# Ledger of designs, part 6: miniprotein binders against a7ua95r516to809

Target 1, 294 residues: a7ua95r516to809
Amino acid sequence: ASLSLLSISDLVPDLQFIFFWMSNAIEILYFIQQKSPAYMQTIELMDDKAGSKESLLSATISANEEAMTILEEVIMYTFQQCVYYITKTLYVVLPGLLDCNPFGTEPSSEQCRRAAGVCVCAVCVMPEAVRRVVSVFQTTSDLLQQYQVHSEIQSQMFAYLFFFTNVSLFNQLIDKGPARGWFQRSRVLQIQASVKILLDWAKGAGHNHLAQKFFAKFCSTVTILASPPQQLSQMSWKALCAEHPSLKPVQLHRILTQYQLMAELGPLPIWQPSSEDEAYIYRTVDLLESFENH
Key: E = the ipSAE of ESMFold2; O = the ipSAE of OpenDDE; V2 = 0.75 times the mean of E and O plus 0.25 times the DockQ between their complexes.

## First folded at step 15 (miniprotein)

Design P1 (at its last look DockQ between E and O 0.77; V2 from the best seeds 0.00; counts 0 for: pTM O .684 < .8, SAP 75.317 > 70)
Fold by ESMFold2, look of step 15:
Structure P1 (fold): chain B 294 residues (1-294), chain A 101 residues (1-101)
Amino acid sequence: as target 1 above (294 residues)
Amino acid sequence: SPELKKIAEELRKLALEAAKILREAIKLAEELGDPELFRELLKLIAKLIRLVLELLRLKAELKEKGDPELLEKAKEILERAKELIEEAREILEKAREELEE
């Protein structure tokens, strides 16, 4: 039990202050970049026989570089602080995606039949565990837009948040999945549905390409595990590697091993690793992903 | 600690005051044609941004650690911030006077 648990709403005042200064620093940096050449040209055009022209130009260049350097430092620091606070919140809410049942939030089969066999929009709501994760992403997006943070910085922020999400979900699934029953087919299908809701949010928020790139490892894992045995058993090791390049050989091997156990399949000859990959499938130090660098 | 929260709010207020001064400095710099005053405004911007970075770092330390030994450091930074804000106002007054000419 932890008493230091924080929701994203508790962090909003601090995030507002940090985003305010990130945006201000970016705007001031842009201003300096746009105006300094004109002033340096003005100095170069001065008539100065006393020789102070070079000293004035040098002093102006130095002041310009000092201002830009400290502005870049503030931008980097505020970015790091944002990701620190936001990922602390994500860490708390992400495990719920692996335990939730998104199908339990859909209408009954009889209600779907009354609506001509489709889910009625008024009774289809987002599962609570998924809503908590989306709330973190949406609050972040709202704050970035509210403070008019440059779009490139917004993209870098979500690239890191999606990277963090991918590593967290993948590591927990691989490490804790057997004990928690997460490799059972019904659970995998539930996880797949929950991830689709997150991907749909990312697409609607304008971050589809970032999500496709940075969720690739977890999505590949879930896609393989969700595949019907008839379909998956026809794919060779080489074909699986080509279709899922984000997975390391040790990771793909572990995923296929778990699939065999839960589908009650014996070893399949076409899943034998290539000669190039044979040395890597037992490298357990490469099984889990690192949070340190993306 | 209530004392640490009070100091964090004072740091926040001083940083927001610095933002108002920075916005005015940018506005005046856009209308100046004098390279010497532009250079002085760049120096002011650098000093204020260094202050803001120091306030941001200190506020984060107070929030994360909550240690009472940070109180002495925070009081020193608050006094330095007030002095820098007054220096900045003097520089802006000079820039306004030049622009009005």
Scores: ipSAE 0.714, ipTM 0.891, lowest interface PAE 0.7, mean pLDDT 82
Fold by OpenDDE base, look of step 15:
Structure P1 (fold): chain B 294 residues (1-294), chain A 101 residues (1-101)
Amino acid sequence: as target 1 above (294 residues)
Amino acid sequence: SPELKKIAEELRKLALEAAKILREAIKLAEELGDPELFRELLKLIAKLIRLVLELLRLKAELKEKGDPELLEKAKEILERAKELIEEAREILEKAREELEE
């Protein structure tokens, strides 16, 4: 099936099964970790019938280690599978976020259109492209809560998903932005508004810190591009580096160069990289973010 | 294929049953406080969870490739799963008997 046809709803049955076993494996692992020491102590306190105690203890330790190892493997595997399926759906819907006009009258979701009347729910007020992205995250959150997955695993899941989203959006904006007109001020403002809706959702879902951390690079890029020429042209390279520490010198240089072209600004000496950064602005290998760095 | 869907559903049912058995076994082990039973439980957990892992991998592979060779593997896993569940039920029954004594 073409990746373009894959929705998060289509994956829910598979994800439910994976989350079920992930949650069960975590629960069982926790049980073993909590109870195993007490059982070992009980064995140690038993009357030493000629060598039977040591053998029983050794056998129990071995059984414990085997069970825990396999449980950990299941937890890791299920985590990876969840990430794999969810990121596939994100890959499909994320490009729409960059093309979204949140200020336009986009038609209500097909689901809400079937309901009698204009639905004013938060989901219906949300632009369709943003709603699709939020739906992936919300579905993930709902499933994690439904199966009572440990909070640490939930945090790790969202950390990775936000990381993936940031990398995907950043790379697309840097690579395709100039050609697609995403560096135009009006388009940038649309992107900024769309991302704000996503960040507001993350805040409401209790993931504000993670979202701020992992979206920093994309948000910095959008902030720079959204800045009026009069304001941005007054900022030095050093000041921009200090204000946007998430951006590598090569990334900042590319953004400013493309901004200059888009705004038809002449050469700006104030944006000239420092002598220290001059060597780094030509490291094109560092321009795009890697999905493997997490 | 319809056959593959049927096998997948049977495996899912067996997996759910295995989870119920494990939860009950844990409860019984806690109530009895018997270290031998706990050891047997750990062995059972290892066997069942290993089977679950195989099932999960198989399901993922079937979704990606849909290879007929995977159908035979699925049948084999299904039979092993049935055997392990029966063994697990026997262990639980013995544990229940010990609790009533």
Scores: ipSAE 0.450, ipTM 0.798, lowest interface PAE 1.2, mean pLDDT 87
ESMFold2 (binder alone), look of step 15: mean pLDDT 80; pTM 0.764

Design P2 (at its last look DockQ between E and O 0.77; V2 from the best seeds 0.00; counts 0 for: pTM O .670 < .8, SAP 71.464 > 70)
Fold by ESMFold2, look of step 15:
Structure P2 (fold): chain B 294 residues (1-294), chain A 101 residues (1-101)
Amino acid sequence: as target 1 above (294 residues)
Amino acid sequence: SPELKKIAEELRKLAMEAAKFLREAIKLAEELGDPELFRELLKLIAKLIRLVLELLRLKAELKEKGDPELLEKAKEILERAKELIEEAREILEKAREELEE
């Protein structure tokens, strides 16, 4: 038994096998959907002198439904296996984004600039913690393209990976942030810079819309925490809710409480919850997000 | 570990053989106009895909576990897989001969 860190590079052979069959199952399913109507029509137009037409049609419909059912099961199973392995890897590397300092990186950018933007050089100029997360996303993207997985399935995969990333980062920040010092302003600005690097990767990879949609809760949190006190103190509870609809009342209240502590602000009347929200700001069961809410 | 590695390689080879026969079944289904043979090819495709699903599940179990009971289960599954692969070869050869005539 070995206690080893599960890395994306160790999973590539297994993911290759899974993506191979996901792509094949999708292609076969589409073939059957395209071809079966023609054969059903051929059977329906046959002369029914021996009474075999109804039996052949019924058997063909049954065979078609059986094949499509098992193909759909394979597609679902392989998708679930991919997200299982990939998200386990993400879970291990994501907390590092909250601890890293992107402002202190000293890459050998002169040689990377001379090499005309080689992908290895681009990864080399970003913080190690960000590189580890990007490597998971990039490896996933490369595998999906290598096996020519249908674009809509690729979008579903990244939608889930971004959702998982959002939940993981948000929950870590809320749960462990006070003990880890992650709510201090200098750390929030570092976190904001690290997340921007990740969002820039998503935009360059063609996933900007998905990232904007599925990172909303964490990005809203970081945006609020990074706001200067003179700016944030002028925004009412109602205005903050309107600007950040992804945040539940209990979540916004907790974020503002941590902001007050770290900015050394006293209670602000302007941040008093609306009467409609007052009952919700103490619902601790709603504080953390579920990984299964996708 | 050596026995597990041998089973994993055999699993991979059987899955690739299934992939080969699935491609052949698809090609024949595109070229044939006989509804009875199309139905038979659909049934073969379903059988091969069910085998692939079983192999995918077995591979995942072997990755998580390495107990002796799983090794015996794996050998039984691979034996049934070999029998299905031989059946698929016969069915496809008959279909191919019909097309060539």
Scores: ipSAE 0.772, ipTM 0.923, lowest interface PAE 0.6, mean pLDDT 84
Fold by OpenDDE base, look of step 15:
Structure P2 (fold): chain B 294 residues (1-294), chain A 101 residues (1-101)
Amino acid sequence: as target 1 above (294 residues)
Amino acid sequence: SPELKKIAEELRKLAMEAAKFLREAIKLAEELGDPELFRELLKLIAKLIRLVLELLRLKAELKEKGDPELLEKAKEILERAKELIEEAREILEKAREELEE
């Protein structure tokens, strides 16, 4: 099936199976970790019948190590598979966020319209493009809860998904934004509103800190672009660097350059990079974010 | 292929049965407190989880490539899974007998 047709709903049966085994493996690993020391002590306290104790202890240690190793491998593999499938679905739906007009009367999801007419639930009032993204995250959350996956693993999963989302949106905005008109103030305000809905969802889901951390670059970019020319033109390079520490100098420079072009501003000396940053603004290799840095 | 789907479903069923056996084995091991049984349980866990990992990988590969060569591997894993489930049943039966004594 073409990547374009892949929905999170289509992957739910596969994800359920993966989450099932991930959860079971974690539970079994925890059991072994908790019980193994007691069993080893029990063996150590047994009467030594002709060296049988040492042999039994050694065999038990070996069996324990083997079991733990393979369990860890399953946990790691299942985690990677979950991330792989979920990020594929995100890859398909994320571009829609940049084109979304949240202020327009977009028709509610066909599913909600068919079942109950005008649904006023928080998800149904979302623009369709935002709803699709939120649906991926919500489905992930629901599955993690359904299978009672350890909270640390849940946090790691959402950390990566937010990271992936930020990188994807940031790179698309920087690379394609000028050509697609996403740097226009009206479009930026739409993007800002759409992202706010997503962040509000993350807050409601208990992931506020992770969302704030991992969406920082994209949010900073959108904040700068949404700023009125009168306000932004009064901010120095140093002030902007301080206000948006998540942005590399090359990234900030690119954003400001494109903003200047879009707003038809003449050269602004106050946006000139410092002598310290001047060497870094030409590092185009650092312009786009990498998916590998996580 | 329909055959591959059938094998995948059978493997899934066996994997679910394996999970049930593991839960029961853990419970029995806790109740008996027998170090030898615990060792046997650990070995069983390792075997079952290894099989699960192979199954997961195979399923992923089948989804991506749909390669007919994977059908033979799937059949092999299925047979190994059946054998391992029978071994697990025997171990659990012995453990239950020991608990009743």
Scores: ipSAE 0.468, ipTM 0.800, lowest interface PAE 1.0, mean pLDDT 87
ESMFold2 (binder alone), look of step 15: mean pLDDT 77; pTM 0.711

## First folded at step 17 (miniprotein)

Design Q1 (at its last look DockQ between E and O 0.77; V2 from the best seeds 0.00; counts 0 for: pTM O .623 < .8, SAP 74.953 > 70)
Fold by ESMFold2, look of step 17:
Structure Q1 (fold): chain B 294 residues (1-294), chain A 101 residues (1-101)
Amino acid sequence: as target 1 above (294 residues)
Amino acid sequence: SPELKEIAEELRELAMEAAEILREAIELAEKLGDPELFRELLKAIAKLIRLVLELLRLKAELKEKGDPELLKEAEKILKRAKELIEELREILEKAREELEK
């Protein structure tokens, strides 16, 4: 039972039921919205000889409002339940992205061999840790399409899944990175390669705009950490803030501190925070991101 | 547990039946201009969807707790949902009779 909540494949029957009713509730809501004006007009055109026309109209409006209210509640609840189950699966598989080596697997894809010419098979390799995350996203996409969920709701769901992924990866990197050696140059380059595979999936799936928006904080972090010291040491605090607006001052300061330790650099005058930002670089309450989007 | 799987299957079958009945009712309502029957349809839809929401919440609780008392509540909700499906079928019968007039 608890193990079934850890794999997306084990959750598919539950997700199928939830998506089924989400889709049905949306269709019924649409039907009511389209038909209620016609029935209200029918009542308004009735002869009002007994004076009951207003009572009938009021009762029909009330029934319409009750039906629409419960349908909206079901749509909201089913969306929240889908996100809950899917993010529990993501929580289990996401840490592996920070530990995997995308450079160390060999593909045997026939398509890769024939299309390559001079293409190296490493382009076709997807590490198991990355494949597990992609599998969650792909299964979600397939289910949404199978049940014909409205495209706007599909976009909202992936927006939240990408937001969750970004927060989870960022928080783990910041919190566990020193102890796990994730700030070492070779590890950062491996992490960068793994994230690129995810971004390529999102682009190919038609979610590039959402991924660019919601992965920004983690991607900025990895981009800074992957920068060569000669290049990064020439960028001022203000330039880094402008290049990476998704990072809060306390977050940028922490990332630069870890970079200095990794590159064995002393303090750099051009990385001195602006006077207005200096008040915020020690606000540890703002260091880790909340999974709640207020 | 095997009892949870049995209830989940009954719920899925009932949900499929309910969805087909609702779709048929929608098709007949599009042709029929009787506001009294439309209002009856709206009330039945609201009641059935409210029970579906209760069932969704209960199913989530069963995954977290697995209490045997929740299985009894699930059986009660399934019975009420089946009764509401019969109510919808009566509305469909009325609508078919009026349409063929």
Scores: ipSAE 0.614, ipTM 0.840, lowest interface PAE 1.0, mean pLDDT 81
Fold by OpenDDE base, look of step 17:
Structure Q1 (fold): chain B 294 residues (1-294), chain A 101 residues (1-101)
Amino acid sequence: as target 1 above (294 residues)
Amino acid sequence: SPELKEIAEELRELAMEAAEILREAIELAEKLGDPELFRELLKAIAKLIRLVLELLRLKAELKEKGDPELLKEAEKILKRAKELIEELREILEKAREELEK
């Protein structure tokens, strides 16, 4: 109940505080890392007054190590907190992406409506369910930029968020897809279009490589399900494995089985798993993705 | 609770002030190139950042639990924060004095 009320906008003040300290901690850590060697050298070059030099050097090294350790703890903690809050918000909005009809007429964003009437910008023409997901990522991006967070940390943040999104969407599609009708071709095409909008946003935001990498499983699943029966029925198990290496044998087998049922296809010998994969297609423990593997 | 919100805001303000003082101190230390001042700065940084971590954790706990027992802890942290800010100001003043020589 309480999770349904959590919007990314409600978390912005908390996230701002966290990002502020994350950025500051990174900046200070970087400063220490860059300047400490020079200061140590300066101490080493000082006149040795009866062991005072060694004592000063030791004290400075200890102070440096302590400061760096605590800074790293702050960076790690703030990173984890950001991920925690943002993923909670994603958890709420991601299911809407699978149910979204991007080909329908949905109203423009409230923000653009208030300013100029009917806005035709890429965000305003975006379906509401997709816009909600993109808004989470955009807000995250804006905050990271606002506080000038180091690019490596930004990349790690988006890598994790894309990972989380892929796992969430993939698991929902595999688990609930048959019952929700998401394996129907018309619904799959809707999902494919919605994901394309998200990927296009990621590309525009400079995260194309990360998006392609971390959405691979979900995209592969959607691509297979969106394939015409005439095309897919000509592809062997081996060819499908090679084309979709992100999918485990058990996952591919499940997708093909559900596709066969949905398309009312008879048994296809060409989709028969190899002898090597035969043992793995029954490993149901590997069917759903884990959030812990990142 | 209103009290928790007030404490959270005060903590935020103190954190921002501490960050500003720290940035200025770092800049001055860099200009001076004094190893002793640098050591003092590192010690102050360690103390301040430790406090920041405590504040961040407390804020998160207050948000999730709203436990009134955390108020006493928050007050202690606030007091310590004020003391550390004063310490940083002293370091900053020393740095300024040395830069003027």
Scores: ipSAE 0.320, ipTM 0.735, lowest interface PAE 1.4, mean pLDDT 85
ESMFold2 (binder alone), look of step 17: mean pLDDT 80; pTM 0.750

Design Q2 (at its last look DockQ between E and O 0.71; V2 from the best seeds 0.00; counts 0 for: pTM O .659 < .8, other shape alone 2.7 > 2.5, SAP 74.547 > 70)
Fold by OpenDDE base, look of step 17:
Structure Q2 (fold): chain B 294 residues (1-294), chain A 101 residues (1-101)
Amino acid sequence: as target 1 above (294 residues)
Amino acid sequence: SPELKEIAEELREFAMEAAEILREAIELAEKLGDPELFRELLKLIAKLIRLILELLRLKAELKEKGDPELLKEAEKILKRAKELIEEAREILEKAREELEK
C-alpha cells in the first residue's frame, strides 16, 4: 500500500541507525584486523608454562574469528538494508524523472521560499521531480559522511545505487517510452536535461567516474533519441555501435526502430545490423537490463 | 503504536550505550596490551554485536509486519541487552582498575 508515502526523509531515522552500526562495525573490524596479529605474536612469545600458551592462543584465535565473522555479518546486513530502503525510495521517485519538464517554471521548493528570499542554489532551481531523485542521493551521501563510513563502502553503495537507477530508467524508457511518448524529441530533450542535472550532482559529489560508468546505457539511449533525424540518419549501424558500446545490439536495434517509427523516417538501410549482429538483435531476453547482475 | 515507539527509543538508547562500551573496550584493550583481556574483549564484542544484529533484524521486521508477537520478542531482546550491558560495564571497570595499577 504505502510505497507512495515513502519519502527519503521518512527513512532517515532508520537509515541513521543502520549507518551508525555499519560504521561502528567497520571500525571495530578494522581495529581487530590491525591488532590481532600483534596479540597473537605476544602470546607466541610468552613462556610456555605447561601448555597454557597453546590453549590461550587457540582460544584467542577462536574469539577473534567469531568477532570478525559477526562483524562482517553486521556490515553485510546493514549494507543490504541501506540499499534496500534507498532503492525502494528511488523506485518511487525515478518514474517522475522521465515525466519531468525541467524547462518549466516550477516554483522553488517551499523550504527555500520560507527563507528570506529566492534561493538560487542548485537544488532550488531543480525541477521537483529531479530534486526528489537528487535528494535521495544527497541524503545518502550526507549520512555516509556523517557517520564517516569507509570510502570503499561509500563507493560500493553509490555504484549500486547508480546501477539500480540506470537499470530502472533504461528499462522504463525502453518498455514504456513508446506508449508514453518519451521517444518524442521534446520529451527526450527534457529527459536529457534532467539526467544532466543528476550527472552534474554526481560530479559535484565526487562520483563522476561511477556515474559515467553506470549511467552509460541510459545516457547512450537518451543521446541517440535526442539526436536530430538528419544527423542520426547519416550514422551507420557500425558507427552507432562504436559510439555507444554500452548498448547491446538488440537494445540499439530497438531504440533505432522506435526512433524510426516516431520520426516517420521509413526503413533506413544504413541502420541495418551487420551480419555478425543480426543473430543478436532478436535476443529479446537481452533487451531489458537485469537487476540481478550487479 | 506508542509501544513500538517506546521500544524503538529504548533500542536507540541501548545502541548508543553499546557503541560507547565497544569503543572504550577497544581503547582499553589497546592500552593494556594484555592478551587475556583482549580475548575477553573480543568475546564481549562478539556478544554485543550479535545482539545488535538481532535488534536490527527485529526492527526491520517490526517495520514491515507490525506484529504484536514481535513486540514481545523485542522486549525479551531488550532485557537481554540490558543484562549484557551491565556485564560489559563490569568488565570495563575491571580493565580500568588494572590500567591504574
Scores: ipSAE 0.404, ipTM 0.774, lowest interface PAE 1.2, mean pLDDT 86
Fold by ESMFold2, look of step 17:
Structure Q2 (fold): chain B 294 residues (1-294), chain A 101 residues (1-101)
Amino acid sequence: as target 1 above (294 residues)
Amino acid sequence: SPELKEIAEELREFAMEAAEILREAIELAEKLGDPELFRELLKLIAKLIRLILELLRLKAELKEKGDPELLKEAEKILKRAKELIEEAREILEKAREELEK
């Protein structure tokens, strides 16, 4: 059995058609919103010689409502279709982020070594797994700009893509982390470095606020797991909750349990949940995030 | 099939022409002061955009499926597209003539 690679570049023609009509629909909708009131005013100021002014006004209002309704429907449908295609691509490439080593891939280019003198630019060389994710985001950004999609719609699309990315990475880490060794300190540091590259891309693309908001749960998880044992073991449950408000009690408890296991800090729980949170640390239904909670 | 390929090319040509018609309709609506022609332009815009939405949905379904039912939908959209383009040209000519006055 041979698996085919899913690539964003294969979807570009479909996305071009969809973005073209999304942009057209947005422009037409805004034009009608700006111009229709002036025409309505013109009708209301007309001489009512035959008493047909109200009929023309009513028919024009009806035509206006019909046009605006269908334009809004096209905008919504095209947005949903773009998200559908783009997240299909992301779903395939995101798990590789948890397995890649941004530190172990030493820059071996003679140009990099010669230009830098003593080359220690491990973070400057983007691992292929990270490059695949960035390629999806960058291609999406390029298409949105090419078709001059309204900046608010661009922000809404990246808000959903970052939400999707956070849910996918968090759920994979929680579900597969123990079996895959992803909770080992060296692996967590590698994951942290890879996420930093994504956050830097988002900042450079003008989406820093959205990335900070929608990656918060996964970033908090990685921050906790990357903490030195001496530092983390001296923090109370209450302090950790305050530093990481994006994490539910069951999620924080699971993360700390895995941390304690991998740091070999013994079987006795170090972090004592508050009385209020004690009821919630075993609510398994709250452990994973939903992809539909946008 | 050859029949599906031919219909797909005609639908692509419709989409291109629809985009140009919509741009001209907007330009005329910007410059006109005639409310009855504005109403006709709004109705034309709604009809074109509704047909484009049907085309967008059809393209998405054709990408996932090869159902003969979808080919029949494509033929219906194409027939309506040809009729609507003819209607659009008449409306745009009326609006252009009104502007020339």
Scores: ipSAE 0.814, ipTM 0.937, lowest interface PAE 0.5, mean pLDDT 85
ESMFold2 (binder alone), look of step 17: mean pLDDT 83; pTM 0.812

